# Ledger of designs, part 4: miniprotein binders against p81326

Target 1, 226 residues: p81326
Amino acid sequence: MLHFGGFIMEINHISKILEKEREEYIRNKVEEYLKQGFSKDDAVNKANQSWRTYIGHRIQDVIYNLLKKFLKDSGLKVTTDKALNNRNLPEELDKVKRLIAINYGEYLFLPDADVIVYKVENNDIKIIAIISVKNSFRERRFETTYWKLKLKESPVTSHIKVFLATPDKDNEISYKCPNGKPKKMRIILEYELDGIYFLKEDFEETEKAKHFGKIVEDIIEISKKL
Below, E stands for the ipSAE of ESMFold2; O stands for the ipSAE of OpenDDE; V2 stands for 0.75 times the mean of E and O plus 0.25 times the DockQ between their complexes.

## First folded at step 5 (miniprotein)

Design p18
Fold by ESMFold2-Fast, scan of step 5:
Structure p18 (fold): chain B 226 residues (1-226), chain A 82 residues (1-82)
Amino acid sequence: as target 1 above (226 residues)
Amino acid sequence: SDEELKERIEKLSEEILRIYWLLEKAGNLEAMRRILKLEFKIYELLRRLEETGDEELLEELRKLIEELRKIIEELRKLLEEG
């Protein structure tokens, strides 16, 4: 893995940039809400709520760009479910969409796959993995698991690895209960998914629950077996 | 001070860039993983310190920065003399 050093350095650099972005974003949003007539306390609360939504999309973009950059030399391609929902798709992305779409009778839906990794061999496309990026687990805790279970039902999609990537800032799935057991949500997610990649350091690593820095090497190894 | 620690972290980041290039060329995945783990922990603690202002994190951060510096120094010597 000749380029692991570069990947690690960009993760660390981006973490610093995101923290500076947070300060500027919150400052600007507080001013915006104050201009709308909200009290200072309400403006701060609304700015923090807005940041939680913003950072979710920002982390998705960061992960997409990092994976695209660091998987390119391994012959792997990266796209997003947002790109696949475009009205005019290149032939290659149209094929990717067809290979991931789940049939619900008269309707076809894409899984909630924030980032999609695939390869092209002799004009045939193989989907390697989809990565769901979650900043929090409040109301949509089993969404990634639902899509994994649906993908397993079809021979076309059953080989696709489903990963979760999360900072888990609130310790919703990295926390251990007082009896030493993980929370029920963590147990279910780790059991059903092919891996969980944490964008944080303070957690107990397992075979399937790893630091995000390991994702590039893992994806490359999976790709070699397909 | 906070500013002193940030300056120290930035200097270590420059040294890590040079060491990572050498470790990457050598294929030393174990050393890269050790450095990665410490870097993530340092940045996470720095983030929490900046958000919370918890001065108790300063001493933990200083200890981790010193641990990382010692590892980098040792690896640099091994790479240069090996």
Scores: ipSAE 0.000, ipTM 0.091, lowest interface PAE 20.4, mean pLDDT 74

Design p19
Fold by ESMFold2-Fast, scan of step 5:
Structure p19 (fold): chain B 226 residues (1-226), chain A 82 residues (1-82)
Amino acid sequence: as target 1 above (226 residues)
Amino acid sequence: SDEELKERIEKLSEEILRIFKLLEKAGNLEAMRRIFKLELKIYELLRRLEETGDEELLEELRKLIEELRKIIEELRKLLEEG
């Protein structure tokens, strides 16, 4: 039997590991770039850019593994868009892919679904949620929002919850403006999406913007209604 | 070339970041959504071009990049005036 307190404890443990991993990664990359002849400032900038790329992949893997572990006993299954892009798919995953694909005339495209939660009942598959994982919002800020809007257009996909999961370390959407209101980007994302789950402690919580520790409980409750 | 198109897309992406800050201040959410939709279509077509080598996609991609550039230029003028 799973307790949501255990999930929160594991998130906190992983958060501490990632902080230590960051320090070691940056130090090693700065040293590497300095050996290649880059200036100190360029080495630091390149190391930080490298970390942003690395941590994006790392956070996605962490979220996938945590959700897979903590949703298992609730009869929920978890996959990734990487798994769905394999050439030879198992029958079950082929069905998952077809149920989230968006029609553009002659072509079908997958949404930006880093992590996908579904259930299997009587050989039928129901997609519960897709989770987009973002560590930065610089250039593809509304990608998740676009996919949510496209999924809403079809009766097959309109029930699918679209969530954003982010550490938001640069305070791009968790920042509170001097006038006390959230940034417009935060307002747009929160309005259009079904939820935002922060992998950080300090932010303004709302009904749709929550700590990541609440995601397992929310997904299980959504699943019961399907 | 594909490399030339990627460089043009990267430069537009940087200008979009700047224009989005101005649109955010102006409260023009519809313009932000329109720009983002075009940007997504450009990236998806670039991906398909790399996978298939379809020359028709190359022409469509060039047209969308130019459409996006014109929209950004129009918005830049409007925001500078207000």
Scores: ipSAE 0.000, ipTM 0.140, lowest interface PAE 18.1, mean pLDDT 76

Design p2
Fold by ESMFold2-Fast, scan of step 5:
Parts: sequence; C-alpha cells; structure tokens
Structure p2 (fold): chain B 226 residues (1-226), chain A 82 residues (1-82)
Amino acid sequence: as target 1 above (226 residues)
Amino acid sequence: SDEELKERIEKLSEEILRIYWLLEKAGNLEAMRRIFELELKIYELLRRLEETGDEELLEELRKLIEELRKIIEELRKLLEEG
C-alpha cells in the first residue's frame, strides 16, 4: 500500500473509465456524422478526430482536478494557462501569470502550461512546477522541451520544474527500441525535462520517468526546498 | 456567462472525482457511466460555445450542468448514508 494510495486509485479508476467509454463515444460520433450525410470513412475519421480533441481536454481537466484535490492540504495551489489567459484576473493569478511569462523582446507570452502549481508565502508567489499534458506526440512533439529551455534562460523562471504527463497510448516514448536503444524522442524529452509522468502501468521506469502516481509526492518535496 | 459556467463545471469536476471513488467501491458502474456520458456532452457543448457563442448552446449547457449536479447530489446521499 502506497502512502498516496487514494491518489493512485483515482488515476487508475479514471483511466479505466475513459478507456472503456472511448468505444461508445466513437460509436455515437460515427452515428452522428452519418446522420449528417458524411460517408462511412469520413464519419470514422471525424469521430476519431473528435475523440482526440475531447480526450486531450479531458485528460488536462482530470490532472488539474486531481492535483488541486491532493495538493490542497499541503498549502499548494493549482491553476491552468487557460485561466491565466483572461484579461480580468484576480491579483493572485495576475502575479502567477507574470512569474511564468517569457520575454520575446517587446512581447510576453505564456508557456504551454496546461497545469501550474504554485504556493503563496508572505504575499509572495512561488511557482513550483508546470505540467504539460500530451495525449499524442504526432504533432508538436518537442513543444514542452522548447518551453523548458526558454524558462531556463531567466533567473525569474529557471527554478520552475517542467513536467510532461502523458498516457502515451501509441507507445512513442514508453519503451526502448527492439535494438535496446531508447527512442530519440524519449532520450530528448527525458534529458531536457525535469520529469515524465506516465498515465499507464507499462513503461520503462527511470529516475525521471515515473508513474503519474508519484507526481504529488515529488511536487510536495520540491515545494519544501523553496 | 461563459465564465460562470466554467466555474460551475470546475466545481462539479472536483465533486465527480470523489463520487467516482465512492461508486467504484459500491460497484455502481451504471451510475459512473451516466456521469461520464453527461460530462462528455458538457465538454463538447462548452467547446462549441467557446467557438460560436451560440445562445442556444448556452441554454442547453446550463440544463446539462444542473442535471449533473442533481445526479451527484442524489448519489452522494445514497452512498454516504447507505
């Protein structure tokens, strides 16, 4: 039994529900598109595209809500880049936004920070970690590493941990190649990022590549050092 | 407003995570499936609303959010008191 057994149970439970209901979602979407006059092939393609879009947002929301729930009692707060893209922000979130924004000369942009963990001490905001959530690596495979490298350039943001969270259903970074060498994408992501957290049971584990169930403990430990 | 609806959805999402655990312990897979299907519809409508601003989608979204809230309240009373 793990100390954070409840957290792991929630992760495994949600993953199981999402996987089982994927088939029903796709069947319903195929029927919907067929009723709209699309061909069978087009309906299937559009249904799969709809699922990929939906599951991307849903996994982000699941991770956000899980971290918010399990970090609350440790004095840690959680927000999202979508929340920070509102012009009329509460003072606290405005400070968070300013502490993670990256300078491009005359412009400031937010990294692709799907989930942001921070703490408030003596009215000061300290950013602990940014978590990038990737359901697939077919598009924008190194976007997370780009943001990590940019954050390292500034003393304001260089301490921020950048994590990748992924189910990696296509096994693009979970395992070594048949020749025993890790895939190039896995090598680069693990080297440049502070951690990779898998939303699956079967993967090659390392010091930086862990089951998502370890993320709460790791974040709390990092926050104690700040 | 869109922001008010997002706040309601986030509050319900946090509640759903807790209720899923209780439903799994109770073996109530049917209730879990109902909640999941309703969440899917809500997120689809929210995405379309953010894209189009369609007032009819706003009304449908509010109805689904209220339906989900009632289901969660009913299930909590049954599971926690039972």
Scores: ipSAE 0.000, ipTM 0.115, lowest interface PAE 18.8, mean pLDDT 75

Design p20
Fold by ESMFold2-Fast, scan of step 5:
Structure p20 (fold): chain B 226 residues (1-226), chain A 82 residues (1-82)
Amino acid sequence: as target 1 above (226 residues)
Amino acid sequence: SDEELKERIEKLSEEILRIYWLLEKAGNPEALRRIFKLELKIYELLRRLEETGDEELLEELRKLIEELRKIIEELRKLLEEG
């Protein structure tokens, strides 16, 4: 039987590791920029911006590997949009690409699908979920919702769940505010998307906005209905 | 070329994630910190290479990737032995 406790434990370990990594990264980058002649204030700002870029890529890798590991025993497969952009695509991945691509006349584009979960039954492919991984929402706030609305317009893709996964360290869409109204961005994202999964503890959990530790069991339940 | 290098880095990143959990559980934070620093340098140099096109960074990047691979191999052997 599937052991969900192992998944949650591994997420907790990785979160602690990334926090230690952040502290060392920022210290080293501040020193590097100071040696290049930047002021302390500029060095700190540049170091934090560098970390935001690095951790975005790192978190995508973490989520991909965790889902791949923990969905395997449920017969589910995981790939990435980067893998789908390969020129010499295996037949299975070529089929996955075709099933999520959105048509714009003569052009086909992939949605914001950092991680893709699918299953293979009788040589037929069914896409279960697309996961967009966001470390920051600066000027990209509703990109994921745009892709959700586009996928919803086609009978081929309308069943595909679109999830957002984010640590939201800057509290842009998550916050614990019992007496406050949710921010407009949070309201819109939660309304339009099939789920938001936070890599943090401090937020108001709802039916659609959950701790990342719940994503594996949610995906498995969705796959059983298809 | 650049694409071969990226694939190699991605595969190493997957192995590192598996080893991070095992090292944390085993109580070896020093090995963990060593892996972090090398991985960070590799990604930073890769970005700098992409931005500047400086081919001298390619040799430095290859050396760091090989160093990381040797560390992972060493740690794998230690974990298998006890």
Scores: ipSAE 0.000, ipTM 0.120, lowest interface PAE 17.4, mean pLDDT 74

Design p21
Fold by ESMFold2-Fast, scan of step 5:
Structure p21 (fold): chain B 226 residues (1-226), chain A 82 residues (1-82)
Amino acid sequence: as target 1 above (226 residues)
Amino acid sequence: SDEELKERIEKLSEEILRIYWLLEKAGNLEAMRRIFLLEFKIYELLRRLEETGDEELLEELRKLIEELRKIIEELRKLLEEG
């Protein structure tokens, strides 16, 4: 058993845990900003901006820990781009970094790989997937798509699945026009990426757009084909 | 009644998280699977109820929620005693 039940149960309640955390965080930050001499309106605005930054990192951490826990028994390993930017990398992570980096002539850059899933077989490393975690899109809506297109250009990286994971709380890619059609951003992201995994209930499911609870099963299936 | 059922489900789900950790630690995969399947069925029926307004689903949903509550209570007692 791969503990799929535990994974689904944990994600089913993550939004409630995060919402309670949000209420406490906003209250505390408003008090801090008021003490610094900001007006009530400015304090509330700054607290909300602070929360958006905080929750982005919190969601990345939650996803990393959930995937690490539930993929371990399948022989899959999980790391982060933050870990790969460490100056003194273990040999295994140095190999992971080299296998995911994109060449721009004299320069190598990592894609937006908030979470990286790979496997090790006979000292050979195979990158299975990278997961970009987006709490909001703003002007950076197609960064994940850009990295997917760059990875497809090389035979070394073309097999790597690129996934987007998002609560999409602002309905930026769950929104539909009055005629029921998806917005351009949703259409483009779904077309170019290998999958979109929502940390919310209200969205139109497709073959590529799924609830986050399905990501573990999908990754394991992909790994078996590599 | 929909709001009351959602509150009951949320409360049970919070209790399940603690019990699930204890079951995982004990290696009781069968109990974990039973809770998982029942919770999934409850959420599926709740979603269908919200989509269709079918009152017959309310009775099945209440029955499953009560079944899940009894299982969680029994497992909690067993884990605390052992």
Scores: ipSAE 0.000, ipTM 0.111, lowest interface PAE 18.5, mean pLDDT 74

Design p22
Fold by ESMFold2-Fast, scan of step 5:
Structure p22 (fold): chain B 226 residues (1-226), chain A 82 residues (1-82)
Amino acid sequence: as target 1 above (226 residues)
Amino acid sequence: SDEELKERIEKLSEEIFRIYWLLEKAGNLEAMRRIFLLELKIYELLRRLEETGDEELLEELRKLIEELRKIIEELRKLLEEG
């Protein structure tokens, strides 16, 4: 039996923990910068920049751990691009790496695969989904789209679902203009990707743009069709 | 200097945004691929530089930034020609 209620509750709990963590992080960093001789305004600005970098890595780790925990009972496995770049790679992860790598003649590159979901059946590996985690869209906003287009070119990788997960705190892709139209970036990302999962409450859901709480159920359903 | 390199990377990132989006709409996947690969190498080296402080990575980073600048300049000419 699957228990998705626990997943949603844990997401809500983590959201509250991250807000407390932000307050403590910024307070600590402001003190550090003040001790270094920066003005209060400069110390606050530097602390906020430091937080933006920190939270990007933190939310990626949170998503990885949540998916690993809640997909385990469905026989699904979760890894990261960081794990695939380790020196000593287990046979199973070596196979995962080969099944998602994109060929550029003499070069092989991994897509923007912060989190990778796969299954193992009779020693055969099937990649289910790649999840790109973005805290902001100012830099490398179309990386995920580029990798989706490249994966579609190969019969080995064309079935792989490519998802974006984002809190979109700056309303860069969840905001609708007064005329009711989404921003151009949102239109492009939703058109090309297999789904966008928002780690926020205030947005209008579509078939492809959903609350992050739905991701576990969606991935399990996709895996059953493979 | 680290500050000089970061400023160059930010300036190129702004130019890449405009060009990459246009290339994506035009379906010029070869040009997108070339820009994307260089950008990935630059950001990976920058991350390693920030973590290790290895000054030898600065030389590689400067070379890749200059290569990316030349590619962007070439692509501007192609886009201008229509």
Scores: ipSAE 0.000, ipTM 0.145, lowest interface PAE 18.8, mean pLDDT 76

Design p23 (at its last look DockQ between E and O 0.59; V2 from the best seeds 0.00; counts 0 for: pae E 9.3 > 1.5, pTM E .637 < .8, SAP 74.264 > 70)
Fold by ESMFold2, look of step 6:
Structure p23 (fold): chain B 226 residues (1-226), chain A 82 residues (1-82)
Amino acid sequence: as target 1 above (226 residues)
Amino acid sequence: SDEELKERIEKLSEEIFRIYWLLEKAGNLEAMRRIFLLLLKIYELLRRLEETGDEELLEELRKLIEELRKIIEELRKLLEEG
């Protein structure tokens, strides 16, 4: 049995590891935006926004590759929202896209589904779980909860587990009642979602709030019941 | 080709998992972090290669994979001596 425990330990520090790159990244990005004709203030704001997007994508890539590696022998497949938005989708991925899309009248939209886990049985596709990767909760704090509720409204998507994976570096959802005060965001996210998986060591562990290293076992167990 | 590089990365990742308990027991966290950071860079470049097909990324990937291989071999030797 190959064990990914050491890589999970490093993933739990991924924000700290990547932060060493931040100053150089922002400096280089400011120069790029200045060359494009933006003012200094605009270039700095855009560079900081670019960094937040960049670090989120780096974390998502790690999660995708980890799940792909450790779920493959259990008959489970993994894709991303980016892959589903490419042109000329393979038939399998086109089916995945249709199975998670939410209907808003004239429009079909994908939920916030950074990483998607599914299986193929008898040429049929069953969506197991959607993982939303959030580095911070500054805006759209409950977007993942909204998508869980929308998926729950349809019998064809109501079985889909919705997980949140986060380093939560600023401790916005790490504890239910820090300093004796209820953290509304943590309490609501834990109540509504099927699980929160922390990419760090220091958080309040519950049945739904776990170390990220448990996600593989949880997904495999869920897949056996579907 | 990117499929050959992906296979090499999988093999190196499995070697890392096989020695990780030795690295943790030895307390060499700095070496573990360096290896992990290199692997993160490799996976990022693989994603970009998959999305863009940029041939310059292929050569950068080969360089990082070789660097990772050398570090793993040196760590394996060090752990066998210790």
Scores: ipSAE 0.011, ipTM 0.398, lowest interface PAE 9.3, mean pLDDT 79
Fold by OpenDDE base, look of step 6:
Structure p23 (fold): chain B 226 residues (1-226), chain A 82 residues (1-82)
Amino acid sequence: as target 1 above (226 residues)
Amino acid sequence: SDEELKERIEKLSEEIFRIYWLLEKAGNLEAMRRIFLLLLKIYELLRRLEETGDEELLEELRKLIEELRKIIEELRKLLEEG
């Protein structure tokens, strides 16, 4: 039985469900930008950009909250990169932040980490996985791969699994070789990342490319080996 | 307090999941969808609240929670009578 039970049906359609709000959202944003003095064309363009950001956040919210809920019984904790950007962090989150930081010589920077899964054992924190959430791949197609490679460069972070979760709205990475033509992005992402999890039914399943319903089990299994 | 509200939302979320599974067993797809949409709205408001600290958002979230509680109670009654 899928870890999410009946929610899987809704999860598989999350992009479509959220898209129903688009017309109203765009209308309201266009009106807002017109009031700010933008031209009609500029207002429409800005509204469309705002929508892309908005829908991305909504999907991330769902994934974050579901993981937080379904990993709780296993003793695993979940946070976000946004939570780590606060000046006054609790000790636990400050440790999490330090354990995912990437060294650039004089500077430490955090990877893009929409969701961070970690465990606390005997007051020690172990980072288990980072999940990047993407609705579409129009921009920054290999950004998640970059962060995975950077995390591998340090013995402190090399063990951290990096996953991609996506509804892949535009079918950019759902199949490896549709019509006999290799999809470069799918092949590279699957090769470099530890896994891709789809919030949809129509995709090519492989050892690394799975339905989102399997992510909880996979994370729990990884956590037992650390 | 914000912490008290978060705790209430967590408890409500657990209840929403339980009811969702009951509705699934009953085959009530419409009610399942409605509950799911409300859950999505709660998650949005939670995120916005954390980002802005806006008191108006807090009040909106409180109202939404109360509405959800009423719907949940109504659905429970319907499932028990059926």
Scores: ipSAE 0.467, ipTM 0.757, lowest interface PAE 0.9, mean pLDDT 87
Fold by ESMFold2-Fast, scan of step 5:
Structure p23 (fold): chain B 226 residues (1-226), chain A 82 residues (1-82)
Amino acid sequence: as target 1 above (226 residues)
Amino acid sequence: SDEELKERIEKLSEEIFRIYWLLEKAGNLEAMRRIFLLLLKIYELLRRLEETGDEELLEELRKLIEELRKIIEELRKLLEEG
């Protein structure tokens, strides 16, 4: 409980830090583009495009570090798909990679597993959850659901929880029926995935769609049942 | 090695995360700005390295990571003293 409270406090502080970081980033990039001879409007647009790329990497890094810090005392370990794509893997990470890899005939692919939570118990590795981090849904709307459905096909991977974590700043999946019309993307993602965790305050909360502050407690509870 | 570089970035990210919160509480705006600007350069170079595979960018990235480590060490000493 103490760790859980600390996690929520840290999320709140990081949200404030990230907003200040955005203001400074945009300010610096606008100045840079203005010095290159771009108009004010073009400089602002280019700075915003640059920020969208930057924040995608930054949010993944933040989520990885938060989960690693707050799951450690529960005996849970955290890694990333980028770490698993290293050519010289430690034995433990090689085992993690093999336990989540999906077979496509001659080819093996990792799912979209930005963050992976696992435990080592009785000399066995158990994968608890895969977390896909999405800043935007415009280009790859159902990629996470595809990986969930593929993981369900194997008894080795069918127990793995697949979560989506997102700030959803454009309100693309925050509500099921904005203006009274069904939002297919939100409905499908909530139906197929094990949970959606929002890095924002305003959204339609359900049993599966929660504030990101709930993720540590949920993962710990899942791990106790494996 | 690429593994060593990634491990260094990971450890630095964890420490920056903690230090950002502490620096915000302490009101050390200058230290916050130094870390923020250096992180921007590191993430930009990582993105370019992923796009191009350019070994020269790898060396530049290592230098920035070392600079970040020195700043963190300097800030840790300041926090211990006060």
Scores: ipSAE 0.000, ipTM 0.149, lowest interface PAE 20.5, mean pLDDT 77
ESMFold2 (binder alone), look of step 6: mean pLDDT 74; pTM 0.657

Design p24
Fold by ESMFold2-Fast, scan of step 5:
Structure p24 (fold): chain B 226 residues (1-226), chain A 82 residues (1-82)
Amino acid sequence: as target 1 above (226 residues)
Amino acid sequence: SDEELKERIEKLSEEIFRIYRLLEKAGNLEAMRRIFILEMKIYELLRRLEETGDEELLEELRKLIEELRKIIEELRKLLEEG
C-alpha cells in the first residue's frame, strides 16, 4: 500500500477532527464564560482567544504523532522539545538534547524545536531536522530564522535542517501583495529556512515552500544523504 | 575520581528534580532554565571526559558541579524563607 498516500488521507482525516474539536471547545468555553457573568460577545471573544492558545499546542501534537507514525518504517525517530525538558531522560533523548543545544558562552539553549527528527546509527545519534510549528505570526515572527542562523554557526549543528510548519490561516506569509510581490516575511523565511510546509491548499508552491503532505518524503530523502 | 564525580552528579540530579517542582509552584521559570543550562553543560563535560580521559576537564567539571550546588542551596533557602 502507498505509504505517502496514507499520509495525505491521515492529514485530511485529522483536519476534519480538528474542526469538530474546535466547535465543541468553543461551545464549552462560551458556556463556561457565560456562567461567570460575561456577556455573549465577551464570552465568544474569550473562547476564541482560548482556542488560539489551545490549537497551537494541539497542532504540534498532531504533527508529532503523524511524523512518528509515517517515519517509523524508515528507521527514523521523532521527539519533542517538551519531552527533552523532562528531568528523567532516557539516555537516547539525553544525547539528542546535547546534540541540538546551542552554546551562548556560559549558557546552552534548546532552539524552538517543537518536533525533532533523528536517527540512531550504532549508539550514535544524528539529528536530521527540527520543525518549528507556528499557527500565528503576530508575535516572534523571525524566531525560527534566528534558530536556523544560530544552528548554522556550529559544526555540531550546521547540518540540521530547519523547517517551518504552519496553517498560515491569516495569510501572513502565503499571501502576495497587490503588486504580485511576496511579503517581506515570506521572502526572509523562505530564503533563510530549509523549507516551509503549509497546512493549507491555497498558496503558490516553490522549491522550498510546499504542502505539508510532502514533508515525510523530504525528510526520508535528507536522512539518506547523512 | 571518576566514581566520586558520578555519585555527586547522580545526587545533584535527584535534588534538581525536587527543586524543579518547588520552582514550578513558585512560577520561577527563569531559575529553572538556568539550572537546566548548567546541568546540560555538566553532562557535556562528563561525556567529553569519558570519551577523551582528559583530566583538565575534571577541574572544570568540579567547578560547575559546585556552582550548581550553590544555586540549588540558594534557591532552596529562598523558597523556605518565602
Scores: ipSAE 0.000, ipTM 0.091, lowest interface PAE 19.9, mean pLDDT 75

Design p25
Fold by ESMFold2-Fast, scan of step 5:
Structure p25 (fold): chain B 226 residues (1-226), chain A 82 residues (1-82)
Amino acid sequence: as target 1 above (226 residues)
Amino acid sequence: SDEELKERIEKLEEEILRIYWLLEKAGNLEAMRRIFLLMLKIFELLRRLEETGDEELLEELRKLIEELRKIIEELRKLLEEG
């Protein structure tokens, strides 16, 4: 509990910072659009759309930094898809990149893995998990599921856990209908993926759909089996 | 135009979700993979269009969206009729 209590405290602290950041961002963007001649309603709508784009990148960075900090003591390493796109990769990251590549016949393609957790033992690299970070599902709802299905096809990648991390502020996959049935997208994502971690409190937790605060302990337990 | 394409993609995703259960029940995993591969291409081209503003990608996107719609329509008819 003490190990993971610090993690929970850190995510709660960051959530409060992000809320204050949102208020300031929206205020500044509304002012900017009003100055450009947009109506008040249009300015507000444009500011909210701008925030949705901005917060997506912010949440990804937050998750990367939190996992890097809290997994280090367990001997686990964390990298990003962005880092793997650098030219002249260090030997270790080049190996990570090759171990998550998917074969499409004549072509090798990397999954869209926002955050990657791996370990190094006796100079061998073992990929533990990839985490897809989604602020909104409007444009890319099937992408994470597609990558999970492709990774399962190869003995090299079939052990890799695929997780989705999302605030789901629009209640697209966390809301249940009044009759108690989850939406079809929630059912499919929970069935196909190894876990969904919500950056929110208001949802029904299941074995695979959990509060984000549980991700560190889950990854550590998975790594012990590899 | 960009918003129009996003709306069309969203409607296709909803249609895929509706038939996903039927494809799983039928054991048609290869059909699902074909659909997901086209969706992946569409999402990657949409991302590149948003990043670069390259209008040539718009025509490619429209063609892939129409191809995906036809595949989904054909699969729906097969599932409903057999």
Scores: ipSAE 0.000, ipTM 0.229, lowest interface PAE 14.0, mean pLDDT 76

Design p26
Fold by ESMFold2-Fast, scan of step 5:
Structure p26 (fold): chain B 226 residues (1-226), chain A 82 residues (1-82)
Amino acid sequence: as target 1 above (226 residues)
Amino acid sequence: SDEELKERIEKLSEEILRIYWLLEKAGNLEAMRRIFLLELKIYELYRRLYETGDEELLEELRKLIEELRKIIEELRKLLEEG
């Protein structure tokens, strides 16, 4: 089957389309807030806050659709935390939900698993990876790390790879100091997580911190070992 | 042929990457969006053809590939003649 260069090129193109989409979104939101009686400065601030929430969901949708498209031929399936939160789940998704749930005594909670990759073998489900998608790290910089550590505590979930995917537009974890030292947040996230995939080009790759274009082949390789 | 079609798609893909760099420098995001959406449609039709064996998709796929090639050629002349 042909991918014509394929996944990496689509990532590059989508990034640029999202930038244009941002400009249109901000313009429309500013106009809406102005019609509601807000000042120009307040309307701009509110529009920027709205965009931050919107783009988080938009990037998650893009990643979901790309992984679904490019993992289809490898016998791998992709779902989302939003799909798992439906009241009436198909049997297969109900099983997926149960296999990533974390026990807190009388309660079960899902990790912050924006995108989930799994496979079906002999009518049994194996979870390959969960991917946390972050556009910014202001409030919840170590949330993904917390869920990784909780999943490691159980033999049921300890094999599940936990990845972070982020454009890191504000250079919060991809920037290095002039002396070449990574920021503390980058050091901690890279140490604890199974991988970080950047939706940007300008950063230094390591064994665990890679361009997002490498995620498909990495997931396929992991699935073969399970 | 299937091999000819594959070669055409791959050559267009590589050419698009070069044009995207030039369009990005020029700030023409609308042209980039147009090319990207057409490329995705070509890819999806090719995948469906491979998965289903539905030969009825061949003519539609050929037309879209030719449309994309003409757009790329037009943009190349405008961007590289300067």
Scores: ipSAE 0.000, ipTM 0.112, lowest interface PAE 16.9, mean pLDDT 74

